# VH-VL binders against Alsin (ALS2): the designs that were tried, part 11

Target 1, 196 residues: Alsin (ALS2), of Homo sapiens (Human) (q96q42r690to885)
Amino acid sequence: GYIASLHELATTERRFYSKLSDIKSQILRPLLSLENLGTTTTVQLLQEVASRFSKLCYLIGQHGASLSSFLHGVKEARSLVILKHSSLFLDSYTEYCTSITNFLVMGGFQLLAKPAIDFLNKNQELLQDLSEVNDENTQLMEILNTLFFLPIRRLHNYAKVLLKLATCFEVASPEYQKLQDSSSCYECLALHLGRK

## First folded at step 1 (VH-VL)

Design r06 (framework fv_erenumab)
Fold by ESMFold2-Fast, scan of step 1:
Structure r06 (fold): chain C 196 residues (1-196), chain A 120 residues (1-120), chain B 110 residues (1-110)
Amino acid sequence: as target 1 above (196 residues)
Amino acid sequence: QVQLVESGGGVVQPGRSLRLSCAASGFTFSDYGMHWVRQAPGKGLEWVAVIWYDGSNKYSVDSVKGRFTISRDNSKNTLFLQMNSLRAEDTAVYYCARDLYYYGSGFDYWGQGTTVTVSS
Amino acid sequence: QSVLTQPPSVSAAPGQKVTISCSGSSSNIGDNYVSWYQQLPGTAPKLLIYDNDKRPSGIPDRFSGSKSGTSTTLGITGLQTGDEADYYCGTWDDSLSGYVFGGGTKLTVL
């Protein structure tokens, strides 16, 4: 039902925010604080990743908070932030995914200096846990790639929840149309970004 | 109306165990992270532990790691704190608190507290 | 000592304004939302402010919060005798992976 799907959106958004917050505080911030992190180009690309990641994390945190007001007030679908401000979500995810893709294409984590590689190896168990990778034989670079592309999986999850919400309305309704269109936008973006 | 009611406190000897419960009502329990917060006599508030809405993730203060375990039963709308190897410094009023939508944002509802006294 | 630093006490006369400070670091106040709590004698704490500057339903507008960098402030205007209580700031600390409170400030209304 409608209320159950709204609660699913809220609970999964809180979980995702917590994961992004952990990545930011325990991996990205300490990593960027190291001396002699790498070449100037690699460091600049990683700093861009961290900047876009922080912006995305902030948006997700604000969305989680806004869902509290939504669930305790009027629960009309048109009032959902993810529908009203879909361009903010699409742009923030695009900016982040573009930054990580540029970083990885230009050599990524493999080109970081020894202190950075040592830091990542020492935190491999945490990275494994955060990445949702269950195979303990997975290489560090594959763990990092999986971890930093988790936001693409969240876009797929948005699309799914929005479709569930749409099925609660008549096909001819404005609510159905907006939810269906929004779902398609999130799914198309996820597929596009996933192929970079 | 949101209510949190703690129980299970008492007087216990050092090294023993105690299990606290928090009965939640008036909201969808499975949608909220839950916390335990304690306060020693005449002292300030000290956060003890949190458990995510689905029970999948937990954090606790270093001084209780390995001794205290937070858990929840969403089918019964109940939060638990299993306290093992109790020490005199664990003497406090223990509060159950609801996370305001995601942990870090604050606690919008608190129980009345249950008193734990560890003495020989 | 407490990770977040508050003055141990503050006092003022009825009708006056008080401010209670709370100082931390980038891993707590700097990067996270801040809440403020009121604890009346013999009672459980009550949420006064969340998300740095927002009031829950039922909290009068005499209470306000603000955050700047790694510090936060609780403001109380039109002070009343019923405001005598202990006040705590609180936030998540990323480096500790846990929630932290300030040491508390005892407000006396004389």
Scores: ipSAE 0.007, ipTM 0.462, lowest interface PAE 11.3, mean pLDDT 86

Design r07 (framework fv_erenumab)
Fold by ESMFold2-Fast, scan of step 1:
Structure r07 (fold): chain C 196 residues (1-196), chain A 120 residues (1-120), chain B 110 residues (1-110)
Amino acid sequence: as target 1 above (196 residues)
Amino acid sequence: QVQLVESGGGVVQPGRSLRLSCAASGFTFSDYGMHWVRQAPGKGLEWVAVIWYDGSNKYSVDSVKGRFTISRDNSKNTLFLQMNSLRAEDTAVYYCAKGLEWLYYGMDVWGQGTTVTVSS
Amino acid sequence: QSVLTQPPSVSAAPGQKVTISCSGSSSNIGDNYVSWYQQLPGTAPKLLIYDNDKRPSGIPDRFSGSKSGTSTTLGITGLQTGDEADYYCGTWDDSLSGYVFGGGTKLTVL
């Protein structure tokens, strides 16, 4: 039923938040703390990626907390960001994906100076674990690409769970239509951003 | 402290109208679905209506459809029940209740109730 | 018409255990979360159990809930005189597009 699907959304959102927090704390923050990351332009692009990533991580954490508050009824609940304030969520995903795409189009991680590349190579096993890449022959740049496009995969998961929520209602109902429309929006965004 | 206070009940003649209000405090009103539940003298609980957290959807029991309208004003933290074409069978204590979540599952906080008597 | 069936009454002595059953169908109890409510004489109902088996803050662990298939049960252990009340199960019914309560069970503590 509907509440069971909401529990699934809450559980997977908390897991995703944990993964993004690990990427931020173990990869992005240490990387940006290095001296001589590259040219000023390259550093600015990477800092923009990190800024958008941090904002997205924060919103995902808030969404997970709001779902838990709703389901347990003891604490004051917050709006379900994915439904009530979907534009904020969609905009944050779009901003992040645009920033990472701009960084990659301008040369991406390969434009980083030697100290940064050395750091990434030293942490390749952690990067593989975080990206869930199982092929041990995968190149560092492919691992990084997979890792930093995880948010696009999550958009597809949102679309799927919203569709599950929708099917708990009659097809002719306003509830079904609202959830179906939201699902379609997340799916379309995931497909569009995945092409970039 | 979470509180719900009903008002607007009274004694009315059959066929007349009455509007109940429920003033909410101590929680973020706009985050929760809200219910009206009634109880006739000596009888059990009967659910009347629910309104979603944002007012975008409403459901009511068949016996009141076309006569009762649930509504909310999130800026005033107030829930309403407009009761038209009242019948003797509508005589009951009417409770305002806060939903457990944004749609319609369960009720965790209840008001003290307001009495509606439809006398011929 | 009652869509959730409860026994009309149950009785036990102080300190004993009692269980109150509530039976429905797949469109209500089967597919949705169940709540239990306590109504002391002359008072508004109070939530005892939500999400089938969870207690709100302030509800003693003497009260427990369980759900199996299309039925749910409220358990009360260590009965006290202050537990004399009417008890109601409640859930959403997908086929009616509305919330439904059981007919209520009057608990008498002898």
Scores: ipSAE 0.007, ipTM 0.475, lowest interface PAE 11.2, mean pLDDT 84

Design r08 (framework fv_erenumab)
Fold by ESMFold2-Fast, scan of step 1:
Structure r08 (fold): chain C 196 residues (1-196), chain A 121 residues (1-121), chain B 110 residues (1-110)
Amino acid sequence: as target 1 above (196 residues)
Amino acid sequence: QVQLVESGGGVVQPGRSLRLSCAASGFTFSDYGMHWVRQAPGKGLEWVAVIWYDGSNKYSVDSVKGRFTISRDNSKNTLFLQMNSLRAEDTAVYYCARSYDILTGYPFDYWGQGTTVTVSS
Amino acid sequence: QSVLTQPPSVSAAPGQKVTISCSGSSSNIGDNYVSWYQQLPGTAPKLLIYDNDKRPSGIPDRFSGSKSGTSTTLGITGLQTGDEADYYCGTWDDSLSGYVFGGGTKLTVL
């Protein structure tokens, strides 16, 4: 039913937040704490990625908390960002994807200095686990690409859950139309960002 | 087709009690918040109470707090309003209404026909 | 007194346009989505506008809504005799922890 689908959305949002928090605390924060990471340009682009990633992580955490509060009758549904098409929420996804794309276009992780590459190799098992890459022969750069494009896959998941929610309502209902519109919005964003 | 049918209204003396029912059909009742809205003769709409989809959260207008209790039975697709210590000012048509989207708030997309409550001596 | 303020009546001729205002505060209209309801004589209310400016299926585009700050308006163009009704704005009020309606506006098509 509708409530079961909302519980699924809340559960998967909390799991996604946990994963992003682990990437931030175990990978990005330690990586940027190293003394010599590369050229000034490369380091600045990576710092921009980390900044946008942190902002997105924070908003995902707030969204997950809002969903959980709603499902436990603590807060009203008006607080749920996903249905409002909030520029803050959507722009944070767009800003993050733009930052990682700019970093990769300018050479990405391959242009990092030896201390950074050594750090990433030391943590390759963790990176593989976080990216959910099952092939142990996957190269480090492919693991990193999979990991840092997880937010785009989450946008597809939002669209799918919203379509599932819509099927609980009559086609002529306001509820059906709103959920269909929201689903289309997230799917369009995912397609645009996924082509970068 | 979504339908809401109220019952239980009538004429009662001040200080007495009435229990209103709203029978819901045509949708998954347990997925929606439900409201009671009343309208005194010749007056405007006044929201009375809401109950969340699972019965876990309730709000009501201050003038009925301690006297009216909203409840629901999801197994029977039925909404209730227990009205105690009735006053002349409670005289109104009572409408059952569904929130159109619990995720976006409390807009009322479907209304029942109403049931009349008259409190008089 | 109603928490949301509407004019008690408005009138116009067939084919004309009218605007019905609804004024509130930051705790209601300012922070929340607004809806409009139509109540034809002797009937239950019907949802006419939701989320400030959206129409449910079956509501003609002659009806429109808008919100600015702590006020909202319902616009009706191409007035028809069948539009004679009472119109109510409504929204949640965070300070009251309850839903509030405007006092209602009676539309007469002369």
Scores: ipSAE 0.007, ipTM 0.464, lowest interface PAE 10.0, mean pLDDT 83

Design r09 (framework fv_erenumab)
Fold by ESMFold2-Fast, scan of step 1:
Structure r09 (fold): chain C 196 residues (1-196), chain A 125 residues (1-125), chain B 110 residues (1-110)
Amino acid sequence: as target 1 above (196 residues)
Amino acid sequence: QVQLVESGGGVVQPGRSLRLSCAASGFTFSSYAMHWVRQAPGKGLEWVAVISYDGSNKYSVDSVKGRFTISRDNSKNTLFLQMNSLRAEDTAVYYCARDEYYDFWSGYDYGMDVWGQGTTVTVSS
Amino acid sequence: QSVLTQPPSVSAAPGQKVTISCSGSSSNIGSNYVSWYQQLPGTAPKLLIYDNNKRPSGIPDRFSGSKSGTSTTLGITGLQTGDEADYYCGTWDSSLSAYVFGGGTKLTVL
């Protein structure tokens, strides 16, 4: 049902937000504070990734809190970023995914200077935990790719939940159409960004 | 360089109003929650208010509810605190602070990582 | 008077270890993450610890945080004269819907 699907969305959004907050505070922020991180171009691309990542993280936190308050106490606050077909939500995901893809295509983490690579290697266990990579033989670069593509995977989850929510409304209703359109947008975005 | 600069403090009589401003530079202001924190002469830190990145969520300490309003203008990279019905106990240095670690659930995990230098408000008759 | 209770002062010699306590309740420390702030004389506060035990970039590993139940502690090892400051714990209080600071602890390095 509708409420069950919203509880699923709220629960998984909380967990996802916590994970992104840890990546931001323990990996991206310390990494960018290092001297001699890499070439000017590499540094600029990584700074762009971090900026878009921070904005996305904040928006995900806001969305999860709105869901939680609606479900547990403030039922009149029913305007959810994802459910209102929000260009802000969609644009934030697009901007982040584009920035990480550009960074990785241009050589990504492999182009970082030795101090940065050393930092990442020292934190390899944390990176494995955050990416949910359980194979101890997985290389650092594969762990990092998995970690920074987590938001793209989350887009698929949104699309699926939105489809479940849509089934709670009549096909002719405006709510049904909006939820179907939003689901299609998230799925299309995930597929296009995942192929780049 | 990341900076926050407060302004608008001064000496005012009880019952009057002041509007404090905090100008942000060197970071994407619209991506961060912002706080006002005050410190009375010779006393500790007292939190006043917080506003979310887009201005949609606001919280304030009970002693200023109905008198103080936190707001922001993201197009101008500026945070505001409108202070009405000022009392002697509102006398303090007022700091604005950026929140890097804002948690939106009941486990609000505020980490105020960048602070301004403060602006002084004195309420005296 | 403050919702979070800290000792008003602590002192130790250079090179020694000191711990600063902060006690609250289930509605604040017991349910939420804790941060610690350092305020040097005449300056704005500086974030030392967030998420109970994590350090921002640039904070030496001499500073550590820990949380147990409704209490938290800031640990400082290898004390230096530059560590003389006021130290504040802070967290969200769910019952007040407000962020709360401890009363502050003045650290003197003798």
Scores: ipSAE 0.005, ipTM 0.494, lowest interface PAE 10.1, mean pLDDT 83

Design r10 (from r09 with heavy chain D99G Y101D D103Y F104D W105S D109Y Y110W G111Y M112F V114L; framework fv_erenumab)
Fold by ESMFold2-Fast, scan of step 1:
Structure r10 (fold): chain C 196 residues (1-196), chain A 125 residues (1-125), chain B 110 residues (1-110)
Amino acid sequence: as target 1 above (196 residues)
Amino acid sequence: QVQLVESGGGVVQPGRSLRLSCAASGFTFSSYAMHWVRQAPGKGLEWVAVISYDGSNKYSVDSVKGRFTISRDNSKNTLFLQMNSLRAEDTAVYYCARGEDYYDSSGYYWYFDLWGQGTTVTVSS
Amino acid sequence: QSVLTQPPSVSAAPGQKVTISCSGSSSNIGSNYVSWYQQLPGTAPKLLIYDNNKRPSGIPDRFSGSKSGTSTTLGITGLQTGDEADYYCGTWDSSLSAYVFGGGTKLTVL
């Protein structure tokens, strides 16, 4: 049902926030604190990635909290960002994906200095666990790519949840059409950013 | 109508191979992780394997590792289980099951909300 | 050799209530969401409870789940003859990287 699907969205949003928080605290912050990380250009691009990642993490946390408050009758429906597909929310996803794509196109993690590469290799088991990659033969760079494109997977998940919510309404209703349109918006954004 | 239909089961001798298929209909197959679960005669449920929505991640129970391979064809809405070097202890009803949201960031909180009818595999001399 | 421990059988009269227990460890029930499945004789299993205590659409509120530490319970109130079935708990085991089921509990409605 409608409320049950919103509970599921709230639960998965909290789990996703937890994962992004772990990536930020255990990987990005320690990595950026290293001396001799790389060239000025490479370091600036990685700092931009970290900045956009942190902003996205914060907004996802706020969204999860808003969903929980709404379901307990504390907050109004207008606080649900996903259902209104707010420009702020979508822009933060777009800005993050743009930053990671620019970093990777310019050489990405392969261009980092030896201390950074050593740090990533030391934490490869954690990176593999966080990225949900279970193939033991997967290379470090592929693990990192999977990890830092997790937000695109989440956009697909938003689209899927919106489709489930739509099934709670009559096909001819304005509510059904609005939820279908929102789902298509998230799916198109995910496909566009994934190809960029 | 949302459903899963298994096929490919049969009676085979030890050491032979079988390929099971599961045809999905009524839902977006490519959005779901898919599982194989088996049940030996008079015994309980035993999880066998899972494959992610895009086929990039796979897990299987240790007893079938190296012998069984899970795969999928999203263009045909079909899940497969290739079973090699079959043993008497592989005798069971094999169920195809739809997994939880693969986008769940934990990846570890799986449940099966849709099950097929099962197909019987008997390994005997 | 099930990783999760359930009683092999339980019985009660129509209209009464029954609870089925399932015990695990920190690597499975203690860290992960639990599900419960009902298998009527000769049929495929059916999901009764997911995420510890949630019911899928169509499952009567007579069925409930709860989790405490490394154990979980399935509660059934107002027992009916149609509830006679095998019941299984299940969850992901992080140390095994595998989904694990309990051994199953046969419910007999006397």
Scores: ipSAE 0.000, ipTM 0.440, lowest interface PAE 15.5, mean pLDDT 82

Design r11 (framework fv_erenumab)
Fold by ESMFold2-Fast, scan of step 1:
Structure r11 (fold): chain C 196 residues (1-196), chain A 119 residues (1-119), chain B 110 residues (1-110)
Amino acid sequence: as target 1 above (196 residues)
Amino acid sequence: QVQLVESGGGVVQPGRSLRLSCAASGFTFSSYAMHWVRQAPGKGLEWVAVISYDGSNKYSVDSVKGRFTISRDNSKNTLFLQMNSLRAEDTAVYYCARDSWELDAFDIWGQGTTVTVSS
Amino acid sequence: QSVLTQPPSVSAAPGQKVTISCSGSSSNIGSNYVSWYQQLPGTAPKLLIYDNNKRPSGIPDRFSGSKSGTSTTLGITGLQTGDEADYYCGTWDSSLSAYVFGGGTKLTVL
């Protein structure tokens, strides 16, 4: 199902965008508005995470809109954002994942000041829901790690969908080659970033 | 356990209406597109309709357009098929099925509910 | 008037191999993934093959799928009496904006 796979890509992309928008508006933005968030270094790293996260969220929203337009017959197959603008999309994911990894390596959420930790504990139920964690015994820091690594899981999903789309085309076609190459790029990036 | 249970079938006269329900359990219903598939006695499978995860997109087979309406209530984990102006050729077992985006296939099926349109 | 064409029946003895064909067009099999469904007598269909040639967890490797152009084939090796069922190919049809099934093939194990 080429069209069926594109419909599911569009619906899951819009759902993912909604989730990232909620994380941005209900977690990251309020967190950064606190007066005593942590040390200058910690605050700067978290601000970088928020900046890259916002850019990624915007692009995912644009991608969902583009898929919807394509499915209504107003875009050509080659106009899929994850294929046509793969460098911009991959770079945005890489920049985000690098920023969150740098933040976590330097102590992450555990080194935040008391007001920030209090805010996160107050919102633990929301964080658990957004992270898709279903184990009620999961610690706050593990919930946060799961939540902020959701974009890496989405890269695996892109790779899988692109590989499935490729099988709908003849092996000699330009479409097959482009989809296979893009799938490999998303999967390699996901594996590389996931091991950091 | 992941489960789909259909209900609402029965015997009805031509021109009447029936509403089928499909209760989902064991998975996040709101994350999946859902389908209705029917099978007339001694015949093959015929796809009827699909609804997207959020209910915003719907498609149905031409023979039921204008008569059947697929809908869902994510707060109740329930899928519906409103069947109006029923005809003898609508007689079938009606299955609900989950659309696995990962498999691009119907990975979970209900046991079916029987609709008989007869005079 | 099934959009996808399957033979109405096929039969073989236990231990043998059988193949079931399914033919379509560029708007369905030619451009989309194909799935196969098994329906045992009196039961709901069960997903047997997806993505042209992949097996869900729990489906033995005796079942295989292949796709070439606008046609697809289900292969069953080491045939068992429990394989007696109706088999359906299925895929999305881009021109119809509909999921389409083959007419079904009744497998009889002699």
Scores: ipSAE 0.006, ipTM 0.451, lowest interface PAE 13.4, mean pLDDT 83

Design r12 (framework fv_erenumab)
Fold by ESMFold2-Fast, scan of step 1:
Structure r12 (fold): chain C 196 residues (1-196), chain A 123 residues (1-123), chain B 110 residues (1-110)
Amino acid sequence: as target 1 above (196 residues)
Amino acid sequence: QVQLVESGGGVVQPGRSLRLSCAASGFTFSSYAMHWVRQAPGKGLEWVAVISYDGSNKYSVDSVKGRFTISRDNSKNTLFLQMNSLRAEDTAVYYCARDSTIFGVDYYGMDVWGQGTTVTVSS
Amino acid sequence: QSVLTQPPSVSAAPGQKVTISCSGSSSNIGSNYVSWYQQLPGTAPKLLIYDNNKRPSGIPDRFSGSKSGTSTTLGITGLQTGDEADYYCGTWDSSLSAYVFGGGTKLTVL
């Protein structure tokens, strides 16, 4: 039912937030703290990626906390940010995906200076773990691409959970229509941001 | 107080049947998947089976497929393990355990365990 | 024997740090969340770590978990006599459609 699907959303959101938080703290912040990271343009594009990534991480953390409070807390708050403020969430995802795409189109991680490349190679095992890439023969650049496109994969998961939530309401209800519309919106965003 | 209590263990001859029960209290039983885990004397933990919170999905280890059946009665807050065609190698302490994720369908861990009930299969 | 491989034993003195490793494959640790369990002599197992590195309420900060690729590690700092127990890693194996435990590691204090 409805409550079961909300718990699934809350649990997977908590896990996703944890992963993004680890990427931010163990990869992005140390990387951007390095001396001689690259050209001014490359550094600015990567800083934009990190900024948008941090904003996404924050919003996902807030969403997870709100869901947990609603489902387990004494206050049972009904503020579901993905449903009530989907435009803010959509805009944040779009801004992040635009920033990573701009960075990659301009040469991406391959254009970073040697200290940055050395840092990434030193942490390749951690990058594989965080990206969930199990093939040890996967090249560093493919690992990084997989890692920084994890939010797009999460959009598919949102769409699927929203469809499950919709089935708990009458087809003619406003709730059903709102959930169906939200699911379609996240699927459309994922399709436009996905390249393969 | 969250608690699981196993019962139904005993000494049985090979080829016989035994039904284990696990009584749950202190939580909403129907919201959690439930596991059976066994441990032979002096050996490690061996997972046996899991049943989803609504009973619609079941999985079991290959060595017991066709012999053991996991089931639940959510109206009685009770988990069952029907054990048919028992073998000497089924001798173990049998634990029931609650899945760590409310309404979970991934079965990544177990957060509440009973004290176990002993099953001895011998002639 | 076991799908997940742990050392059979580990030992250290009170106040020291120990780490217990657990190695699997892409179908289990590599793809799924890992839990760690403590079993004191004569008792039922107790969940120490879930979702790779999270502690249940009531588990002290001395216990920590980490996952890297197809392996996971349980860390115990400030070792106490009461920590003497068997420790098990566990996760779902997608290829077997079954939950799998490591073979267990006996921790001896002193």
Scores: ipSAE 0.012, ipTM 0.633, lowest interface PAE 8.4, mean pLDDT 87

Design r13 (framework fv_erenumab)
Fold by ESMFold2-Fast, scan of step 1:
Structure r13 (fold): chain C 196 residues (1-196), chain A 121 residues (1-121), chain B 110 residues (1-110)
Amino acid sequence: as target 1 above (196 residues)
Amino acid sequence: QVQLVESGGGVVQPGRSLRLSCAASGFTFSSYGMHWVRQAPGKGLEWVAVISYDGSNKYSVDSVKGRFTISRDNSKNTLFLQMNSLRAEDTAVYYCARRGYYGSGSYFDYWGQGTTVTVSS
Amino acid sequence: QSVLTQPPSVSAAPGQKVTISCSGSSSNIGNNYVSWYQQLPGTAPKLLIYDNNKRPSGIPDRFSGSKSGTSTTLGITGLQTGDEADYYCGTWDSSLRAYVFGGGTKLTVL
């Protein structure tokens, strides 16, 4: 029903925020504090990734907090932050995904200097846990790629939950139309970014 | 003033087709979702179909799916219900109804007078 | 058999109060807004109540709606002969993905 789907969105958003916060605090921030990370170009691209990631993390945290206000009382889809601020949210996801794809196209994590590679290898178990990779034989670079593409997978989750919310409304309602349009936008963005 | 006027009903044999029309006036037709609701003789109301304001989304009750098609022509302020493969159980008064614009729930704020469809041999 | 259950009939004298009940489930009344419609003999239905308890323009204060859990009620005070009609509750059903009506209640004013 509407409450169940909204609770699913709220619960998974809070969990996703916690995961992104852990990536930021335990991986990206320590990594960027190391001396001799790599070439100027590689360092600049990684700093851009970290900047966009931090902005996205902040917005996801705000969204998770706002969803708590809609539990047990408000059945008005148009009041949801993901709909009200969809352009800000979509822009932040697009900016992040553009930054990570630019970084990876230019050689990505493989071009990092030895101190950075050593740091990542030291934390491989944590990276594997955060990325939800279960195969212990998965290489570091594959783990990192999986980890930093988690936001794209989250866009698919948004699209699915928004469609579930839409089924609670009559097909001709403004609420149904808004939820369906938003779902389509998140799904299209996920497909576009996933093919890069 | 808002008006909805249905037409196209009649007496037909089983297996035949009818197309119902609903002429809307007194409001911006293209801004409203529209519904068809029917009522068999001596029985209650049964929802049939809905169409979004722009015609992009349509849904109908399972018992008529594949046989009935709801459509609209916003340039003519007209709602349609194409009824194919008619059965005796489709015998009813068919009402055109406008979806309420205000509020949170689904409801019908204006109804037409209805047009009678009788399926008999 | 309708998805929403109403008593088939209720009756009272002029000036009295009646309450018409409508019972459903979580997929309809429990999680959605409810409307009530009046159908006078030989006429099309007319909206009486929307969003559980709101009256459209032109509907007198004598008509009221309320919702509790998976049930809703229509209250009519100061009954008049002109209130003799069939009354239907209605709401969206999230599991059926359809609008559903109650079976209707015939109100007789003596």
Scores: ipSAE 0.000, ipTM 0.540, lowest interface PAE 11.3, mean pLDDT 86

